# Miniprotein binders against p81326: the designs that were tried, part 95

Target 1, 226 residues: p81326
Amino acid sequence: MLHFGGFIMEINHISKILEKEREEYIRNKVEEYLKQGFSKDDAVNKANQSWRTYIGHRIQDVIYNLLKKFLKDSGLKVTTDKALNNRNLPEELDKVKRLIAINYGEYLFLPDADVIVYKVENNDIKIIAIISVKNSFRERRFETTYWKLKLKESPVTSHIKVFLATPDKDNEISYKCPNGKPKKMRIILEYELDGIYFLKEDFEETEKAKHFGKIVEDIIEISKKL
Short names: E, the ipSAE of ESMFold2; O, the ipSAE of OpenDDE; V2, 0.75 times the mean of E and O plus 0.25 times the DockQ between their complexes.

## First folded at step 11 (miniprotein)

Design W13 (at its last look DockQ between E and O 0.77; V2 from the best seeds 0.00; counts 0 for: pae E 9.4 > 1.5)
Fold by OpenDDE base, look of step 11:
Structure W13 (fold): chain B 226 residues (1-226), chain A 83 residues (1-83)
Amino acid sequence: as target 1 above (226 residues)
Amino acid sequence: SEEEKKIEELLLKALKLLFEAIELAEKGDYEEAIKKLEEAVKLLEEALKIAKELGNEELIKKVEELLKDVKELIEEIKEKLEE
C-alpha cells in the first residue's frame, strides 16, 4: 500500500492551489458576461458565483480521484451521484443506486452523494460510505445531516457512514467553542455525521473530526466490519 | 523569508501537477500523467536544494517525503503503461 502520507498531508494546500487560478478565471468570466450584455457589477457578481461553483467542483474532483486511487488496492470502489444519474447503468452501478436510495413512500430519491464508496463481494454490493464535499457552508448548511438522518431511518441504508470533507476556508466549523462560544454548526454536524474530515491543519481534532489523511484508513477499517 | 516563499511556491506548483497527474492516471492518460509528475520532480528537487541551503530540516524532510511519493507514483503508473 503506497502510503502517500506526505502527499495526503499536503492536501491542505488545495485551496491555495486553486485560488491561484481565481484571478484569471474571474477576469475571463467577467469579460464573458460583459459580452453577454451584463453590467460591470452584475458581471463581477456572476463571475464570483461561477467561481464558487467551479472551485467546489474542482475540490470534489480531487477528493474523488484521491479516494479512487487510495482505496483501489483495498478492493474498494468509488462512484458519484452524477454517475448514477444515467438511464442506462451497468448492473453494478444500478445496484449501488438502489442501495443508497431513500424511500419517500411513492418515490425513491438519492441523497446528495459526491463520493460513494462500496465493495463488491460475490456479486453483492455493500455500500460503505458516502462523502459529502463542501468548500463552504454558505448554503444548505445541514443538508448532509438531513441525508444522514434519512439514511439512518431504513435498515437497508442505516449502516452507511456519512462523512463530510471540507477545507473549511472560512473557519465555520473548525472549532467547537472558539472563545467560549459554541459553534452551532460544528456541534450539530459532528453530532449527526459519522465524521468530519478537514483538508487543513488548523482545526479542533476530536474522535469524529479528523484530518482528511485519516479518511482512507477509516473507510478501510469500516469496510472490514461490513 | 524570500527563500521560504520560493519553496512554498515550488511546492504548490508541484502539488498542482501531482493532483492533475492523478486525475489523468485515473482516466488512463498515463503518458501525460508521467510527464506532469516528472515536472513535479524537477520542481521539488529545486525546492529541496533551497531547503538544504537554508538548513531547514523540517522543509527538507517534507520535500524529501514528497519526492519519494511522486517517484513511487511514477513507477506505479509506468507499470500500468506496460500492461
Scores: ipSAE 0.589, ipTM 0.836, lowest interface PAE 0.9, mean pLDDT 92
Fold by ESMFold2, look of step 11:
Structure W13 (fold): chain B 226 residues (1-226), chain A 83 residues (1-83)
Amino acid sequence: as target 1 above (226 residues)
Amino acid sequence: SEEEKKIEELLLKALKLLFEAIELAEKGDYEEAIKKLEEAVKLLEEALKIAKELGNEELIKKVEELLKDVKELIEEIKEKLEE
């Protein structure tokens, strides 16, 4: 099998590609909400929120499929939080779920792990990285950071890399000091996480803040050290 | 310029087709995936022609790399279809 390097380098444009769907999606959703009796202002607001959820799931699906495709020749496997929440979980995925779960007394919770990369060696599972996919930071702003801190508390999970993937269309974290003023969210996310991967071209690139096209190479290198 | 905008439009259309084809192939819809990829090749070849006319060597190299990858993916899917 060949690595698909050209496509992975161009995935940084996925948000722009999907944005062409937005006007039709919004129009259809406004019509649906108007039929339910909402005012036009309320219907538009609800439709915009629905779009943000929809596009986030679409971007997650693209990321999952690409990582699965490009990592398979390196002996790495990929799953999702959606797959881990199924009722009848296959044995392999049940092990993955247990290896990333956080213990809170009588409760076990999964971190914000939209996409999970792992390897299987001699029937043992090693979690390499989790990737949180966020289209917007108005909701769940620091949830990913919290889960990284919890994973660092235990020697059995402290090796797990936590990445954020985002188009950041509204430039909420694209620059550290826009207009000379520190952007606290970008600074905190970059400090606490192992990496931020942007699905766009226009952002301040650093050692931890990169184009999404770098993520496959980074994951493979990490897997060789674990 | 208008030429640069045309290349960008062609590249975005080709990438959309490529994304759709990958999703189709993961569902096992190999014939439809191949059709989408062949359409993407045509768009990339048109973009390459314009890039060569402009003499933009960096863009030419990028489009040629993407063309190579898309054509290899087509062959990969064709082999799976024959199984």
Scores: ipSAE 0.006, ipTM 0.417, lowest interface PAE 9.4, mean pLDDT 81
ESMFold2 (binder alone), look of step 11: mean pLDDT 87; pTM 0.841

Design W14 (at its last look DockQ between E and O 0.52; V2 from the best seeds 0.00; counts 0 for: pae E 8.2 > 1.5)
Fold by ESMFold2, look of step 11:
Structure W14 (fold): chain B 226 residues (1-226), chain A 83 residues (1-83)
Amino acid sequence: as target 1 above (226 residues)
Amino acid sequence: SEEEKKIEELLMKALKLLFEALELAEKGDYEEAIKKLEEAVKLLEEALKIAKELGNEELIKKVEELLKDVKELIEEIKEKLEE
């Protein structure tokens, strides 16, 4: 096991740390929506939706900052989908955007690429991995697998590793056969993706399903082969 | 034990401050980020003292690694602030 610093191994607690903010956040948001004239039921529903978006962004920000910190010394760079959607992109990021884009005839779209890891070598850019960060699997549970399949269709993008990072607080994909019943979502995600990295301790570890702390070592090893 | 509960409390507070500081630094709020990290260092140093009194060598190593990472981050952010 390669050690990358004390706090990377403590990321398993990120969901617990952030969840302590939930009650105050929801209470404040309900009050805000009530002031806007929404009914109590609508205000509660909107507040819960707002929390899911908020905590998802918070978890993504932590992951981005940790990867940026711990991959920097290996010569690897990290960017985000937000940065790539800026109209006035620096040349480096414009190249990253073009190297991961999916062609749909006259339209060009970016995959579900919350965090992108790349390498700059002699002014050329090599895309190493795309990391999709998901806090829950309610609506777009298999979007990441779709983008992996699309990336495999082109020789320019077929080498790109596609990872899923998740706290999976509610155990939606933590085990393959809970109570003896196959969990289709976990099995399909593990089969189709290059890896699943859990931001918690309690899950079924396999060759592709690992603790998040292993992602740094894995990315570094992949980058050496490219 | 009471000492072990104190160490856990100190570590959780320090980690919260660390993650807050990382977010602040990303937004360019370097002075506030440094303040948060310096507070985290104080908490980790207290946790380290207790861990040494307990003789828990694995915990000592864990806290020392956290201290190293936080101190390195402080220096990185100070360099950006003074740029």
Scores: ipSAE 0.029, ipTM 0.470, lowest interface PAE 8.2, mean pLDDT 83
Fold by OpenDDE base, look of step 11:
Structure W14 (fold): chain B 226 residues (1-226), chain A 83 residues (1-83)
Amino acid sequence: as target 1 above (226 residues)
Amino acid sequence: SEEEKKIEELLMKALKLLFEALELAEKGDYEEAIKKLEEAVKLLEEALKIAKELGNEELIKKVEELLKDVKELIEEIKEKLEE
């Protein structure tokens, strides 16, 4: 088992590494939007919004690649909700898609699932965990908790662990009660989710709130109980 | 210290290359992935040299662990390339 222990610990720098690209990215996007006829202020705002989307995607990709790599030796497989959005899915992925679907009566919808971890045993698929990756909590703060609660409502999906992975760049959920004041979002997320994994060192550790380096071990342990 | 900052800079550059290499490997671009990882090794070796000069045991250990990880990853990708 390749213990990329050193690499996992250094994931803390991912935000800093990616942020180095920000200035150039913003400059290029501003220029692009100016050429499209936007005002300077609008171009800057649009560029900043584009950056947020871009950086979020980049972090998600890194986490996906890491999990895929580290879980492979354990026989666990990893996919994404994006991969499941295809009309023509391989049988395995089609089963995965069906096993994470949420029932809304006449309709089935997929939860937001940036990363899906599953195992295949004797052609049977078992969903182990869904990992939501968030760089910031400016929008849709409790969307992950909503999906967790919805998954709990069905015996088909109630066993699926839902984790949040975040660098928490803005320190929105790093501490429960900084200066004696409760952080509502941290408390609720920790209560509702199966775990929060931080891509940083400066956070309040609890049973459910851990460093991202622990996620692989936790997933493997969960997989053994299923 | 200035030297510690240099080590951190080198580590960040190496990590960037590592992340890119993982992405490339996932896409099947193994040769390019290896090139990036080899560059990362060079950066980490430089960082290790500085850390040793400083006598910072914590940094030495950290960099050595990363070097080990990167070298192992190179070997894994090489094996895939031969398949």
Scores: ipSAE 0.499, ipTM 0.793, lowest interface PAE 1.3, mean pLDDT 91
ESMFold2 (binder alone), look of step 11: mean pLDDT 87; pTM 0.844

Design W15 (at its last look DockQ between E and O 0.72; V2 from the best seeds 0.00; counts 0 for: pae E 6.8 > 1.5)
Fold by OpenDDE base, look of step 11:
Structure W15 (fold): chain B 226 residues (1-226), chain A 83 residues (1-83)
Amino acid sequence: as target 1 above (226 residues)
Amino acid sequence: SEEEKKIEELLIKALKLLFEALELAEKGDYEEAIKKLEEAVKLLEEALKIAKELGNEELIKKVEELLKDVKELIEEIKEKLEE
């Protein structure tokens, strides 16, 4: 088992790594939007918005690749909600898709599932965990909790662990009660979710709030109980 | 210290290459992945040298662990390339 222990611990620098790309990215996007006829102010605003989307995707990709790599030796498989959005799915992925679907009566919808961890045993699929990856909590702060609650409503999906992975760059959920004042979002997320995994060192650790380096071990342990 | 900042900078650069290499490997571009990892090794070796010069045991250990991880990853990818 390749213990990339050092590599996982250094994931704390992911925000710094990506931030180094920001200046060039913004400059290029501003130029692009100026050529499209936007004002300078609009171009800057659009570039910043584009960056937020871009960086979010990049973090998600990194986490996906890491989990896929580190879970492979344990026989666990990893996919994404994007991969499941295809009309023609391999049988395995089609089963995965069906096993995470949420019932809304006449309709089935998929939860937001940036990363899906599952195992295959004797052609049976067992969903182990869904990991939501968030760079910031500016929008849709409790969307992950909504999906967790919805998954709990069905015996088909109630066992699925829902985790949040975040660098929490703005320290929105890093501490429960900084300066004696409760952080509502941290408290609710920690209460409703099965775990929060931080891609940083400066956070309040609890039973559910851990460093991202623990996520692989936790997932493997969960997988053994299923 | 200035030297510690330099080590951090080197680590960040190396980690960037590691992430890119993992992505490349996932896409089956093993040769390019190995190139990036080899570059990362060079950066980490430089960082290790500085850490040793500083006598910072914690940083030494950290960098050595990363180096080990990267080298192991290179070997894994090489094995895939031979398949």
Scores: ipSAE 0.519, ipTM 0.804, lowest interface PAE 1.2, mean pLDDT 91
Fold by ESMFold2, look of step 11:
Structure W15 (fold): chain B 226 residues (1-226), chain A 83 residues (1-83)
Amino acid sequence: as target 1 above (226 residues)
Amino acid sequence: SEEEKKIEELLIKALKLLFEALELAEKGDYEEAIKKLEEAVKLLEEALKIAKELGNEELIKKVEELLKDVKELIEEIKEKLEE
């Protein structure tokens, strides 16, 4: 229970916390690009793009470290798709990689999963969940649902829960029927995924759409049912 | 109110230090991680003082729980440092 203390619940505000760094980050990046010979306009555009990439990766890293810390005492392990793409892969992670890989003829590809939760029992590895972290939905809006559907095609992977974690700063999926009209992206994501976890307070909560602070409890509960 | 905004500011700063400490500990920089967490404790203690002056029992409970979690994390990292 100590693992579900106050700061786990405060993680819902991670995007707000990290956003405080934006101004300094942009200023430093513009200076870097100007030194590389880019025009002022190009440097600003590149700096803003760099920030969007940085904030997304930073949120992903925080989520990874939080889950790793707070799931450890429940016998659950956490890794990332980046770690699984490493050339020199330890045997345990190689097994994790094989258990989530999708077959495309001569090729095996990982789902685009940022964080993977698994457990090890008697030399057997069981994948519990994958979490996709999306900072915005301007591109690749339904990629996570594609991977959920692919994982459902095999009895070996059909148990794997697929979650989406997002600050949804621009309110692209925060409500099902804003202004009385169905929001297609929210409706489809909630229908197809096992859960959406919001890194903010202002959204329409449902059985599948929750505050991110609930994710640790949910993963532990799922792992017990296997 | 201005007091509630101050508490929010202190909580945000403490949480940022907490996340920085977790990143440092992952890299094995345990002494630096502990230093960041000790700074977070000071900020949370200031937030607790203000919450008590305000008489807000909800905020008092919240800050006390955060303090407990951060102090426990400090002890966990100290164990890693001694390995």
Scores: ipSAE 0.062, ipTM 0.523, lowest interface PAE 6.8, mean pLDDT 83
ESMFold2 (binder alone), look of step 11: mean pLDDT 87; pTM 0.845

Design W16 (at its last look DockQ between E and O 0.01; V2 from the best seeds 0.00; counts 0 for: pae E 8.3 > 1.5, placed apart)
Fold by OpenDDE base, look of step 11:
Parts: structure tokens; sequence; C-alpha cells
Structure W16 (fold): chain B 226 residues (1-226), chain A 83 residues (1-83)
């Protein structure tokens, strides 16, 4: 088992790495939007919004690639909700899709599942975990908890662990009670989710709140119990 | 210190290359992935040199561990390329 322990720990720098690209990205996007006829202020605002989307996607991709690589030797497989949005799915992915679907009566919908970890045993699929990747909590703060609660309602999906991975750049959930004041979002997320994994060092560690470096080991351990 | 900042800069550059290499490897672009990783090794070796000159044992250990990981990753990708 390649313990990329050093590499995983260095994921803390992901935000810094990506932030170095920001200035050039913003400049290019502003120019693009100006050419489209937007005002300078609108162009800047749109560029900043585009950056937020871009950086979120980049972090998600990094996490996906890391998990896929580190879980490969354990026989675990990794996919994404995006991969499941295809009409023509391989049988394996079609099964994965069905096994994470949430029942709304007449309709089945998929939870937000940035990363899905599963195993294949004797052609049977077992979903192990869903990882939601959040760069910031400005929007849809409790969306991941909603999906966790919905998954918990069915015996088909109740075993699926739901994890949150975040650099928490703005320190929104890094501490439970900084200065004696409870951080509602941290407390609720930690309570409702199976774990929070931080892509940073400066956070309050608990049983459920850990450094991202622990996620691989935790997933492997969970997989052995399924 | 200025030297510590230089080490950090080198580490950040190396890590960027590592992330890109992983993406490339995932896409099957193993040769390009290896090239990026080899470049990362060079950057990390430079960082290690500076860390040793500073006598910073913590940084030395950190960089050595990362170097080990990168070299192992190169070998893994090479094995995949030969398959």
Amino acid sequence: as target 1 above (226 residues)
Amino acid sequence: SEEEKKIEELLLKALKLLFEALELAEKGDYEEAIKKLEEAVKLLEEALKIAKELGNEELIKKVEELLKDVKELIEEIKEELEE
C-alpha cells in the first residue's frame, strides 16, 4: 500500500496553489466579458463568480484523482455524479447510479455526489461512501446534510457514509466554539454527517472532524465492514 | 526567512506538477505525467538542498518524504506504461 503520507499532507497547499492562478484567470475572464459587452464592474463580478466555480471544480478534480489513485490498490473504485449523468452507462455504473438514488415517490433523484466510492464483489456493487467537496459554504450550506438525511431514510442507502471534504478557506467550520461562541454550521455538519475532512492543518479535530489524510484509511476500514 | 519562502515556492510548484501528473495519468497520458513528475523531483531536490543548508530538520523530513512519494509514483506510472 503506497502510503503517500507526505503527499496527502501537502494537500493543505491546494488553495495556495490554485490562488496563484487567480490573477491571470480573472484578468482573462474580465477581458472576455468586456468583449461580450459587459461593463467593467459587471465583468469583474462575473469573473469572480467564474473563478469560484472554476476553483471548486479544480479542488473536486484533485480530490477525485487522489482518492481514485489511493483506493485502487484496495480494490475500491471511484466515480462521480457527472459520470452517472450519461444515458448509456456501463452496467457497473448503472448499478452504482441505482444504488445511490433517492426515492421521491414517482421519481428517483441522485444526491449531490462529487465522489462516489464503491466496491465490486462477485458482480455485486456495494456503495461505501459519498464525498461532497466544498470550497466555500456561501451557498447551500446544509445541502450535504440534506442528502445524508435522505439517504438514511432508506434501508438501501442508509449504510452509505457521507463525508464532506473542504479546505474551509474562510474558517467557517474549522472550529466548533471559537471564543466561546458556537459555530452553528460546524456543529450541525459534524452531527449530521459521517465525517468532515479538512484540507488544512488549522482546525479543531474531533472524532468526526479529521485531516483529509485520514479519509483513505477510514474508507478502507468502512469497506471491510460492508 | 527568504530561504524558507523559496522552499515553500518550490514545494508549491512541485505539488502543482504532482496534481497535474495525476490528472494526466488518469487520462492515460503516462509519458507526460512522468515528465511532470520528473520536473517535480528536480524542484524538490532543490528545496531539499536549501533545507539542508538551513539545517531545518522538519523541512528536510517533509521534503524527503515527498520526494519518496513522487519517485514511487513515477515507478508506478512506468509500470502502467509497460502494461
Scores: ipSAE 0.593, ipTM 0.831, lowest interface PAE 0.9, mean pLDDT 92
Fold by ESMFold2, look of step 11:
Structure W16 (fold): chain B 226 residues (1-226), chain A 83 residues (1-83)
Amino acid sequence: as target 1 above (226 residues)
Amino acid sequence: SEEEKKIEELLLKALKLLFEALELAEKGDYEEAIKKLEEAVKLLEEALKIAKELGNEELIKKVEELLKDVKELIEEIKEELEE
């Protein structure tokens, strides 16, 4: 059973704990790729890419399980984009998937890892929040264009809150203007999203940018208004 | 209304194509990205036509700005394809 204090401790240490496991993971994958005939440089690159995928799914799983545990007594249900992609989708989850498509377009427009919070009222589904889990915010060639176009998206999903959860290990969005240089990604994300929740302590806190430990309280408060 | 539902459907399809194209462009698949964006332009032009028939000035401005941004993205990706 998780206590709230254990929840905060686990969140503050999640990336650090998983990083300690990284060395063994990378070593095993490099050995695997070397046995397949790849050069050392290629094997290392492939192993690092494999780790980035693995860590993203691990962080999503931890967030899913923590939210499921701490939201259970508030009558809120939690699912994931992975669960919504199953072929034999239960009717309740099929309704969740369709509601995301109607109210927010296609949930595949969100980052690769999503956790969805919803409730069942009078045998009907209300989606409360979508939490996008993102491990890093690498500067992509078209990343700024992506978020600018997201700003112009129809308000079809105005009642569904869209949150971002991130360890932001490399401080890509932790501060708005570090060293006097604006971080365009942080500025756009804070404007576009309903909240950014950091899986660490060191970041610039604002009304929308908070420690992940506050997300349960925020979700419960939002659910009371629906 | 029926027209409003049609616009919503067109916008959702166009946005799906747009974000798929951005993913393709990030991977370097510029020709496929352009193809999807050009399809999105056609859907947005149809949505704009319906929005004008409705006289919805807010929706017209929104679709026109999105259309402009998508067209600019197409040109940006074409520059990358040409070197």
Scores: ipSAE 0.013, ipTM 0.332, lowest interface PAE 8.3, mean pLDDT 77
ESMFold2 (binder alone), look of step 11: mean pLDDT 86; pTM 0.823

Design W17 (at its last look DockQ between E and O 0.01; V2 from the best seeds 0.00; counts 0 for: pae E 12.6 > 1.5, placed apart)
Fold by OpenDDE base, look of step 11:
Structure W17 (fold): chain B 226 residues (1-226), chain A 83 residues (1-83)
Amino acid sequence: as target 1 above (226 residues)
Amino acid sequence: SEEEKKIEELLLKALKLLFEAMELAEKGDYEEAIKKLEEAVKLLEEALKIAKELGNEELIKKVEELLKDVKELIEEIKEKLEE
């Protein structure tokens, strides 16, 4: 077992690493938008928005790659919702897609599933976990909880663990009751989700709120019970 | 200390390269991934040297562990390249 123990712990620096690229990224995007005819203020705003999307994607990619690597030796497989959006899916991925689908009567829709962990046993697919990756909670704060609740409504999907992975750069959910005041979002997310995994050290640890370094072990343990 | 900051800088650079290398490897760009990882090794070796000079056992251990991880990843990717 390649204990990338050191590397997983260093994931705490991901935000710092990416932030170093921000200035250049913003400058280039501003220039691009100015050339497109936007005002300076609009260009800056659009660049900042683009950065948020970009950094979110980068963090998601890192987490995906890490999970894929660390879970491989355990025989677990990893995919993404993006990979499932293809019309022509391999049989395995088509099964994965169907097994995470949420029933809305006449329609089936997929939950937001940045990372999907599953196992294959005797050609049967078992979905183990969905990991939502969020860099910030400015928008759609409880979207992950919504999907968790929806997944719980069906016996087909009720066993699927839903985890949140976040650097929580703005300390929105790092503590439950800082200064004696309850953080509603932390409390609700922790209550509704199966776990929150922080890509940082400065957070209030609980049974459900852990460092990201624990996610691999937790997923493997869950997989053994399925 | 200034030396500790330098170590941190080197670590951050190395980690960046590591993340990029993993992305490249996922795309099948194994040769480029290896190049980035080899560069990361150089940075980490420099960091290790400084850490040893400082006598910071915690940093030494941390950097050595990262070096091990990166070298293992290089070997894994090399194996894929030969496939």
Scores: ipSAE 0.522, ipTM 0.803, lowest interface PAE 1.1, mean pLDDT 91
Fold by ESMFold2, look of step 11:
Structure W17 (fold): chain B 226 residues (1-226), chain A 83 residues (1-83)
Amino acid sequence: as target 1 above (226 residues)
Amino acid sequence: SEEEKKIEELLLKALKLLFEAMELAEKGDYEEAIKKLEEAVKLLEEALKIAKELGNEELIKKVEELLKDVKELIEEIKEKLEE
């Protein structure tokens, strides 16, 4: 049984741990940069940039492990873009990589896909969903929409769902029209993607914008239709 | 087809320009961001023309909506520039 209550508690627990770690992480990084000769202002800016990268990778790892745990009994497998970039791929993962890759002549590019969900049926691989994990939308915020458009144009990849998972701490996409002002990023992402899954409680819920605790159920339902 | 390949190239280039423009706008480089967005509009308009020649209804709708959103973003950045 999936036990979604346990899944939600794990997400809340991790968020609290990461918030508690932030001050210690930034303090240590500022001291490290000061020792390298940076000014205080530069050291603080670099430490904050380092934290954003660190937290993004931590969130991705947590999402990967939780999805792997909760999708296991449904016959669904999970991998990552990092695993697919290895030069010594098992044949199963090599097939996954080629099924999601975008060809530009002799170049093979992977979409903006941090976590990939797939199934294996009779030695055939079917990609179910790609999840992009974003901690912040200050950089590269439309890259995910491009990859969805690209996947949709091919008959062999048009079925692949593209999801976004985010804590969105700065409320960049949490609401469509905060204070009556449209958030174009939220509107574009919700229009172009198959779903947005928030790693927090405070956001505007829609048919496509949900709490991350719903993602397992949604992926399982999608896999049944394929 | 060759036409579909051309649309994909135009969309890729337009989206890269859009991504670069938004990064520039976050840094306060509004004039350069607008220039990149205006170039992206031209590429999207070319992609729309080809999509209409193909009769691809879904692609036409998607490109038109993206084109509208990019044009609105240009206006938003112009507001920030004149503040």
Scores: ipSAE 0.000, ipTM 0.213, lowest interface PAE 12.6, mean pLDDT 78
ESMFold2 (binder alone), look of step 11: mean pLDDT 87; pTM 0.842

